# Designs tried in a protein design chat: VHH binders against Ni-sirohydrochlorin a,c-diamide reductive cyclase complex, component CfbD (cfbD). Part 37

Target 1, 370 residues: Ni-sirohydrochlorin a,c-diamide reductive cyclase complex, component CfbD (cfbD), of Methanosarcina acetivorans (q8tjz8)
Amino acid sequence: MTQKEISIIHPRPSSIVAALYTLRDLNVDVAILHGPPGCSFKHARLLEEDGIHVVTTGLDENGFVFGGHDRLVEVINKSIELFNPKILGVVGTCASMIIGEEMHDAVLEANPDIPVIEVEVHAGYHNNTRGVLFALESALDAGIIDRKEFERQEYLLIKATEVEKRFGAASKEYLAPSRGDLKYKVAKRLIELLKEGKKGLVIMNAKKETGYMFADITLAVSEVAAALGKKENLVNMANIDPELGLPRVRQHAQYIMRDFIAHGVEIHEIIGGMDEYPIAGEKVSELIKEKYSDYDFAVITGVPHAIPMENLQHMELISITNGPRQVLPLKEMGHEHVLVEIDLHPKTLGVSEIVESEFGATLREVAKEA
Key: E = the ipSAE of ESMFold2; O = the ipSAE of OpenDDE; V2 = 0.75 times the mean of E and O plus 0.25 times the DockQ between their complexes.

## First folded at step 17 (VHH; framework vhh_brivekimig_d4)

Design x1 (from w1 with G33S; at its last look DockQ between E and O 0.88; V2 from the best seeds 0.76)
Fold by ESMFold2, look of step 17:
Structure x1 (fold): chain B 370 residues (1-370), chain A 123 residues (1-123)
Amino acid sequence: as target 1 above (370 residues)
Amino acid sequence: EVQLVESGGGVVQPGGSLRLSCAASGFTFSSYSMEWVRQAPGKGPEWVSSISGSGGTTLYADSVKGRFTISRDNSKNTLYLQMNSLRPEDTALYYCARGTGYSYGKYPRFDYSSQGTLVTVSS
């Protein structure tokens, strides 16, 4: 197969934003944006909801003329005074990179007694993986992660890129957003499958904190099945291995697993860590071939397009994504029902417990009338 | 009617051991998951450990993993926490809590908790 590289024209996050979320995953307490005020403002607000202080050197015209070195030293010292952080991050922006600022010299002068992750990246990169890689390289250099974990993260990033190019947001030049199928109609269909005694897989392949909402769908399907006397017909799979991933990612898995235990919902197959969504599909495919080939339907949440279709194509698929642009690719892959949980990211940042999903709520309400 | 009564707290030296118990009544104990939660002076509650209704699945917070063991005896309606290699930072009020069970998207992680028993780790 001869393929031309696709020029992606719909919006995607910048490398600076990707670096900030990587710092969050490493449990960085304060991130300093070295550059003008307003850079990455929307994501800075979201990250503060998630417990990370995001501050700026706030360079103006005088800062461009006289340089930003002294400002960065001042902001580092003030950040330590105000927030008493355990780990500090410093992220270079387009403005600081344009004026040739040597960020490391300012960090050395401030001489903080805590680890500092320095990320030299700007928004001009076409691929946001550079922001992730720079943050991880700096974390490795600071001794926050070891070489084994760095190489694992690098591998996962490569696999995530491959999935998105093949079936995801990077698979077409332009993908229009869609709200997907009507939730109440899909809920009625799911209840019908359960009432008919059909056997189903409930597969959560979630990306990090998004699992707090996608796990509610696992809860809701289990609750409805139990109310119908059909819980025995379900197998739950989830990528919530609490021993895999960067610190915040492991914490998400721990809290979601804790909540499944609290609600009496068994996860029959753990298919990987919450950073392994690009490759957990191989484990799912192996499990279905080995143990579940006779199942009739699947409810797939999170990143359904990362699961190979080889062992799913005989099933009726109900797939739930948080990406409105993912609807068309999933339909083209053969996913018959595709639902979207819009606003998932604002609702899952900063939480430490499973949160109600729109489809979960819909399914519960429709089941009361069944 | 649902009652959870904890016991076994006290003062121990660093490196010592202590076993907490939580007696349950007013519900079918084996049908519910249970957990231990602690609250240090001046701090918020911290989840410590969880155990499924059957006892087949356990989970621990990183801060206690390898040192604490949760268990239950469903014939005696009693939950336990064995705490080994205790540290001063384990000083807290410890309480047990019953998992909510099936959720309709409204209920918190647990619905009943005990009043707590004080564990003090001090030389």
Scores: ipSAE 0.577, ipTM 0.867, lowest interface PAE 2.0, mean pLDDT 86
Fold by OpenDDE, look of step 17:
Structure x1 (fold): chain B 370 residues (1-370), chain A 123 residues (1-123)
Amino acid sequence: as target 1 above (370 residues)
Amino acid sequence: EVQLVESGGGVVQPGGSLRLSCAASGFTFSSYSMEWVRQAPGKGPEWVSSISGSGGTTLYADSVKGRFTISRDNSKNTLYLQMNSLRPEDTALYYCARGTGYSYGKYPRFDYSSQGTLVTVSS
């Protein structure tokens, strides 16, 4: 049954941007956008804050007509000279697609002595995962990743898409953004639960660098529980396996785990890597069934909608997401409390340590009064 | 007063081994996580390894994984870093640091660090 692809009318991430972020995850030093100077400008700037140089060929109307080959060669050479990269990425755009020249020809002419990840992509793909796949395929060809990792990533992308179509932003034609529930109110409720001696699961299921802020919520809950003498009532779960994922993704997991250690917070259950947020819920469900079926509530951060509800139905759920459009789907799933950390993603780019969350801060403040 | 004093640095050839020690005083050592950080010339600080207060959890940077081993003796208030298969890129000032514990937001990841011991790996 060809599931009629719902026509989504709200904006979605582009495949070009997805490719850029993938290059970042591969620790590419320089990414060249072969297109107009404004293409993916906002994300380019954000990525620069995350340590990757993003440059553009600056194609204009003349380039559209006469080609961009020479300009690309020039920018490749200039990039090598300026940044001395270990790995170079070249990412196509709608413009390069329209021009119809092979980016590979320019790379061959430039003949860099370093690996080049070439991503022929445009923003016209219905599925933004195409950008990721193209980047990974090219990386595989360049010998930057092995087949096993490629297949793993491909599988995760499929699973991520399934989650988004079923419970995420791709689940409806239109989802109105919401700020969710009041953080103060939810903080108060959480404290009440703890005071009552209720048992809780604190589950971080975060996507890559977003984990730096979601981890603060894990910290805050532990801190408050400790202050109330209820630390033993909590079980911490997190998808921060430091051995899984592309190089940058593994690094995020390592840094977050490092910080947990530094702050004396124990993660009782590792539920996957930071790229395994689509499937981490399977592990969570198993764990609940086996060990934690008698727990009363759960604080879920990151991608709450990826956690199956079958074993969560009896729990009071507090979910924290960075997607305003995720509020309604979570509520419909049965999450009683849904909070949104606004602008979380930009705030976690370029960081190497846990970043204070608004809810974490709120929870700490409310606890002082309790 | 909290004090951290490192020792064991020196000059070694590539492939060689060193063992660093960090002597802690002025606090309940077992109650705090510890970490090793290094700083190479012209570069910023780089996290090397962490260990929980009890020693039950250890973590390593990818750059040192499989070569370095962090350990602690809580009875002696001492942190250790066994460094094997040393490489020129391991050349740096190594210092130990104390994790801040709870009260995130008020303190950085660590609140005390040593002065450092120099490790030089050269042929």
Scores: ipSAE 0.860, ipTM 0.951, lowest interface PAE 0.5, mean pLDDT 93
ESMFold2 (binder alone), look of step 17: mean pLDDT 81; pTM 0.815

Design x2 (at its last look DockQ between E and O 0.66; V2 from the best seeds 0.72)
Fold by ESMFold2, look of step 17:
Structure x2 (fold): chain B 370 residues (1-370), chain A 124 residues (1-124)
Amino acid sequence: as target 1 above (370 residues)
Amino acid sequence: EVQLVESGGGVVQPGGSLRLSCAASGFTFSSYGMEWVRQAPGKGPEWVSSISGSGGTTLYADSVKGRFTISRDNSKNTLYLQMNSLRPEDTALYYCARGTGYTYGKYTPRFDYSSQGTLVTVSS
């Protein structure tokens, strides 16, 4: 017997968007969108800000019927000439699922001397895991990743889906968006805990590039604790293992740790890679049971609902998410204070250093007035 | 006031080694994390390596890991970069930079001072 899957009515990214972000994580140098120019325009711009060249064949539907193959061959050759890429991605957009054989034949005719990842996806699919899997399968076939990494990524995708169904935005039929608790109120409470000499865990369990903003909360809490003479009461945990993940994911971890070193902030426990947010909570739970069971509070950033509650239930929890619909589920799990960092994804794409968070800024300001 | 002066650059054949130094003055050296950055001809700056104030934590870019070693001698206020198994793509201007450290009440960039740079050329 299986539990019925609950219905989800929240907005979600398309499978094409998921494939594009997977190509970014693989450090694809150039992504060619084969089809009409407007289908992924917003996301193409964001990807270019993250350092990937996004090019389109620029065809209307009539162009597909009469000349899409030749146009794609032309764009492939020109892209190689202009950008000299190490890896090329070709993504079928909405219309290209009608003429998908044209895409492969054009790649074969152009015959580039570099690996090509061919992804045939259209917006009609409601489950974006298909876009991710197609991109990963093509990368495996092209020799860009090995089978061990493919299987690891497949496993993590399954676990991420499971977390969202059980504890996240997919856990209920409808979840209203919320801005969470007032940041000023929570900042005052956090400072009070520090002044009282309470011992705290600062746990960053961030999803990939979102870590650039959530890491600022680690900086801000560390700065305030140091100013109060309470730095030694904190343990910092973070999922920034630089040896785990697709190339771009490893790079995020490297840059965030580089920035912690530059700011003099120690990370006491590495809890996994930046793609391991769905499972890093098991390491957190083990560490708390073994070493930190007498701690009084925790500041948990990123994906707090992926951390098991078993060893957290005696602590006062301050959780920061970027999902407005995550507030109610976190409260129901027992997270006493829940904050939301709105606009996090657009602001962290394309950055290569920690960026200031709204809660970090609020905490710094309140601390000056305390 | 704060000064960072690098040395040790030069011309070397592929597979060779060089050791860069960065002499620091005008601040408490052991209180600051340090890093090496390089800029190859026609390219933007590239982070190479970082080391904590105590020297207990080191970090390397993938492009140099296993070949380069960052270290510091806090008694001599000197930062080092040992560069082994050099390749033509390591040709660049190398400079050191001081981490900003803890800053109370505001968000700051990751480093606040850098050296002028020393040229490393890897060629036959």
Scores: ipSAE 0.675, ipTM 0.902, lowest interface PAE 1.3, mean pLDDT 84
Fold by OpenDDE, look of step 17:
Structure x2 (fold): chain B 370 residues (1-370), chain A 124 residues (1-124)
Amino acid sequence: as target 1 above (370 residues)
Amino acid sequence: EVQLVESGGGVVQPGGSLRLSCAASGFTFSSYGMEWVRQAPGKGPEWVSSISGSGGTTLYADSVKGRFTISRDNSKNTLYLQMNSLRPEDTALYYCARGTGYTYGKYTPRFDYSSQGTLVTVSS
């Protein structure tokens, strides 16, 4: 039964944006958007905060008619001159697609002495993963990544898509955004659980740079538990394997781990890389079955809906996500407490250390009164 | 008062080895994660390596991975950095730093750094 692709009517990230973020993960220095100046403007600005120069060919109506080849050549040369990049990315748009010129021809004419990742992409793909794949394929061709990593990434993308279709933002035609539960109330409940001597799992299953803020929740819970003399009641799990992922992804894991060490927080279980959030739940389930079946509650941050519920059903769940549209699906899955860290992603771009979360801050304040 | 004193720096040829030490005092050493940071001339500080309070977890920058080894002796309140296969690009002032433990705040430093450092020069 060809699962009738649900027509999703709420906005989703575009393949163009996905390609840009992939270039970032590959530590591209300059990304050239071959299109109108406003294309992906918001994300371009965010990426600049993360250390990538994003420039545009600035195609206008004339460019649409007469072509953008010469302009692209010009911008390639200018980018090299201005930024002296080690790796250059060129990303297509709907405009470049419509024009129909081969971006490769412009790259050949410019003849840069550095690797160029060319991504022929537009925003019209139903699946935003296409942008990621195109970028990775090009990177593979350029020798920036090897076949093994490419296949790994491809697998993870498939798994991510499955998770989103089943339990995520792609699971329904429309998901209304929600602020979730009150952080103060949930903080109180968590403290009560700790005071009662309940055993808890603190599970960070974060997607890439979002881990910088979700990690604060891990810190806060440990801090509060310690203050209550209940530190031994907690087991920390995190998908922060520094050996897995594209260069930037590994760096995030490394920096977060560095901060955990600095704060005296032990991660008892590494459950995967920061790009393995779609499958980290498998490891979690195994661990629970093997070692932690008698635990009473779990605090899950990042992508809670990727964690299978099979071994979590007996636990009181506190889940923290950065997606307002994820609240309803999590509630339907049986997560009793669901919190949302608003604007988490923009707040974690360009950082190299753990960023305080609202829930973490709340938990710390509530604990002072306890 | 928290004190961190580095030693062991010097001049070595490429491919050579050095062992740095950091003597810690003024706090319960085993309760804190520690790290090494270096600063090359004209460059900003670069994180090198970290180790947990117990020594059970170690972490390395990519630039030094496989060449450097961080360790600690909690009975001696001393942090170590074994540096092998040294390269000219490893030339820097090396600092020892203490993590701040559970102290967390927007304006609170996350590390206590030594003020002195030990100079490592790798040159032919």
Scores: ipSAE 0.810, ipTM 0.927, lowest interface PAE 0.6, mean pLDDT 92
ESMFold2 (binder alone), look of step 17: mean pLDDT 80; pTM 0.792

Design x3 (from w1 with T57I; at its last look DockQ between E and O 0.80; V2 from the best seeds 0.00; counts 0 for: grease 25.7 > 24.2)
Fold by OpenDDE, look of step 17:
Structure x3 (fold): chain B 370 residues (1-370), chain A 123 residues (1-123)
Amino acid sequence: as target 1 above (370 residues)
Amino acid sequence: EVQLVESGGGVVQPGGSLRLSCAASGFTFSSYGMEWVRQAPGKGPEWVSSISGSGGITLYADSVKGRFTISRDNSKNTLYLQMNSLRPEDTALYYCARGTGYSYGKYPRFDYSSQGTLVTVSS
């Protein structure tokens, strides 16, 4: 029975953008968008805040008709001159696709003395993971990553897609955005649970740089528990293995772990890398069965819907996500409390330290009155 | 008063070794994570290494991983950085810093740092 692919009508990230973020994760210094100046503008600006230079060939109607080859060569040369990059990325667009010229020809003509990751991509793919794969394939060809890492990433992408189709934003034709539950109310409940001497799991299952803010929730819960003399009632889990992932992803994990150390928060269980959010739940489930079956509640941050519910059914769940459209699916899964950190992703781009979350701040304030 | 005093810096040849020490006073040393930070001329501060209060967890920047070792002796209130296979790019002023602890939101990652000890790697 060919599972009728649900026609999703709410906006989703484009493959072009996915490619750009992948280049970032590979520590590309300069990414060239071969297309019109407005293509992926918002994300381009965000990425600039994260330390990657994003430039455009600025194709216009004339370029669409007469080609963009010469312009691309020019921009490659100019980018090298201006930024002296170690790695250069060239990303196609819908425009370049329509023009039909091979970007590789322009790269050959420019003949840079540095590795170039060429990503022939457009926004017309149904699955944004295509952008990621194309970037990774090109990186593999350029010798920037090895086959093992490529295969690992490919596997994770498949798993991520499965999670999103089953429990995420791709699970329904339309998901209305929601702000979730009131943070104050949930904070109060969490404090009550702690005061009652309940045992809790604090699980961070974060996607890449989003971990900088989700980590604050881990901190806040520990701080409040300590203030209440209930620190021993908590077990912290986090997907912050610094040895896993592309270079930038590993760096995020490293910096977050550094900050946990600095703030005196112990992570009792490492459940994966920051790119392993789709499968980290498997480890969580195993751990619960083996060690934590008697715990009463769980605070889950990042990608809560990736955590299997089989071993969480008996727990009161507090879940924090950055996706407003994830609220309904989480509620349907049985998560009693669902919070949303609005604009979390833009707030974590370009940072190198844990960023205060709204819920963390709220929890700290409520605890002072407690 | 919280005090951090570093020692052990100096001039060494490439491939050489140094051991830095940071003597802590004025607080319960074992209750705080500690870190080493360095600043090269003309560059911003760079995190080098961290160690948990108990010493059970250590973390290193990629640039120093495999060459540097952070350790602590809580009985002596002292933090250490063993630096092996030193390179010219390791030339910097090295600081020890105390993690802020449970004061997040009001304070940076660290709240106290030493004055720094100069490490020069030159042929």
Scores: ipSAE 0.870, ipTM 0.955, lowest interface PAE 0.5, mean pLDDT 93
Fold by ESMFold2, look of step 17:
Parts: structure tokens; C-alpha cells; sequence
Structure x3 (fold): chain B 370 residues (1-370), chain A 123 residues (1-123)
């Protein structure tokens, strides 16, 4: 440890929860939580609403010592009978008695005819990065992803951590939540920029399923610009490459692009996959330098702090995040207007189409009044 | 007014091919994204493929990728679906749909659809 970490730690999900969400991105149909009943209950319920079945072996401490193997075999067999899954995940929650050898032996005895991702979460780990890595390593071992994809995911996780440490809420000792600037005032300013004939970039740099809501802002800005006769003043950029990412991440990009096609909104520049938000900003900077240096403003949605400021500093920036603690860091970076979409996570679980945003709705309403 | 009329359905053996057509009228065809949707008996609608108004962007559901090809001829106002290497699970009512276009609000993905043509894949 050469450098001190931030002295006040913001709340973080457990490694078990991070592993479960990674299994979701891998399109696991059933996740068995091998351990006590009620472990991670809140997130298990959220994942059920997102279409993954989460079950538990329901062991007490004595069961882990003396009978966890047989119970796991029983739950595997019952899960296959009930859900007929294509991919099964097993997440171990107590390191001393359910380490890989015991858990793997139970999987071998059950002998399912489908792939099984066996994730063992070691005791003492406190950050979600470890849970993600455990799940990815287990998926690699199970043959669900190849080494090239594992290395890409590992690299992206490293870059995401760097972005949050340098520019995110984690970069500060303490940040109070903020709802950002007033949405109706920023909507009025955006409409003014369009009416004045200013040229704008609309940049979506969204993290995975959050794109279902942030894409609505691209729709709303494009719609309002068209109503004002200014659609040609906009260039849309988005990180929705449908060929990049874990299976569910690719599916999100595919559905969002399908919806853009259906609504007639052109995306002029694809800047990466929906897991590439930590690095897609490099492509944005290159494009601005090469093709768009004379543009006047940018609307940036998703993870705006991941986009380098080098080629944005001359523009008026309207940035939309879902992190209320991200408002001050973004303003300090030079983002003049910062808006927050608070309810994003519950609204985007389990959806397969673009979801209306508060700013999109506000912009549409203000445009009618203008 | 807006009309979408599909044709080309029929019965074919596994491994065979069919080409569906969708004739469009009553609107500026090249301005709209189009898609093919299918519905198997007793199941809900399944998105199959989409194509942008210019034809420059195409998307396919994973279940048909590599076997089906969507295309359009904007000079003939016609949308096509070339279906190769057909399987029994491709049996469904296939219909074409027009994207809602540049709308001032949040609306369904498509606003007009054809009645559908039956494709049956069996020996």
C-alpha cells in the first residue's frame, strides 16, 4: 500500500452481491446461494425481478460443517427440475467449510448436463471488485467465456476503478448527495442553445442496463431539435456496440439500437460496448479532435466523468448522471450543468426497451411551452 | 393510407429457404426503420430483425443470426427477409412492422404492421 486510501468509505455492496450481478450479466438462469437462509435477501429479491432465480441451501453453521455437500446436491437437482436452466451458478458464502473442493464435489455428484459456474467467495473480502473477478474467473473455468474476454473484462474493471478513484465520488473524503441543477432551467438553456443555431454533441456513455434510461435523453434531445428544425446541428455518439460485452450486456446494446432504429434516431458514432464506459472517452476525445472541434455544447449522459476534458473544455457541458454524490466532482471538472436521474436502477431492472427519464420528460414539456 | 402487405410464406422442409417480401405504400418508405417479427403458435411475439431507413444498419435476434438476412429496396418500397437453413422452431406467423419514426413522445416501437404470412418448417 504506497498511497493512503480515502479516510471515509462510502457504502459498498458485498463481494457476494457483486458476484450475483456478474452471474446475471453472464445470463445465468438460476443462482444457488450456498449458505444461511436470508443471505443477501434484498438483492436476491431484486435479481428475481430481473429474471434470474436465486435460491439458497438454507444451512445453519452446523450444516456447513457436517452436511452441506448433500444439501447442495439436493438443491441443484431440485433447481434443475423446477427451472430447467441453461446455465447454473453456485455461490459459496462461507470459506472455511464450502471451499472449492467440497462445492465442486457436490456439483460433480449432481452431474447436471448444463454448464455450472462455481463461485467461491473467500472470507474477509470487502469490495465488489473481488466478487466480480471471482465470478469471471469461475465463468472462465467453466468455459462460459474465453481467456480473451476474461482479460478484456479484467482490464475494464481496472480502468473503471481508476476512473472512480480519480474523478468519481470515491475520489473525495466525503460528499453529500445532491439532486443537481434544476431540470427545467437546464432544459430551457438547452432549447436556447438549439434556437441560437449552436452545434451540439449528444454523448451517451452508459454503464450496461443504465443505458435504457439514458438513451431516452438522446431520444428527447433529438426529437426537440427536430421540432425546432435543428436536427442537423446534432451529432449523436453512444457506447452501444452490440458485439462487445458479456451476453446480457450485448443484449442491452442490441435492444437500445433496435429502439433507436425504430424511432428514427441516428447514432453517428459508436464509441464502444456498454461495458466500455471507463475507456470509451478516449474514442470521444479522438473524434472531437478530428471531426467536431468546432462544436459549441455537449449533452453527456451516463458516466460523464469518464470522458477526458482535453477536447471538451471549450464547450458548454450539460451532464446527466445517476449518482447524487457525483454532482460536485463533475462541476469541479468543468461540467457547467449537472443533472441527476435518481430512480434509475429500479426502473431499468428486467426491461428490454428504452425507459422514460425525468430529464427527457422535462425537456419535452418545456419544449411545448417554448 | 399506410399499408404493409407481406408475401412469400409457405411450407418448407428443414434446411430449406424462403424469401419474404413486404410491400409498403402510403408513406415515404426510406424515412422509416423497419422490422420483421414472428409469432409461433401459443407464444408471444418475437423480434426477428431490424433495418434502418437507409438500409445501412441491420440487426438480428441471436436465434436467426447467420441464417436470416434483412434487406430493403427503397426504389421499390419493399422490405425483404431471406430465410436460409430453416429449422422446425422457425415455424411462425411472420409480419413486417414500421418503426414509429421521429416522434415527439414515448410511443410503441412500431405503429403499423402487416397481417402476417405463415411459415411452416416440417418434413
Amino acid sequence: as target 1 above (370 residues)
Amino acid sequence: EVQLVESGGGVVQPGGSLRLSCAASGFTFSSYGMEWVRQAPGKGPEWVSSISGSGGITLYADSVKGRFTISRDNSKNTLYLQMNSLRPEDTALYYCARGTGYSYGKYPRFDYSSQGTLVTVSS
Scores: ipSAE 0.684, ipTM 0.896, lowest interface PAE 1.2, mean pLDDT 85
ESMFold2 (binder alone), look of step 17: mean pLDDT 81; pTM 0.818

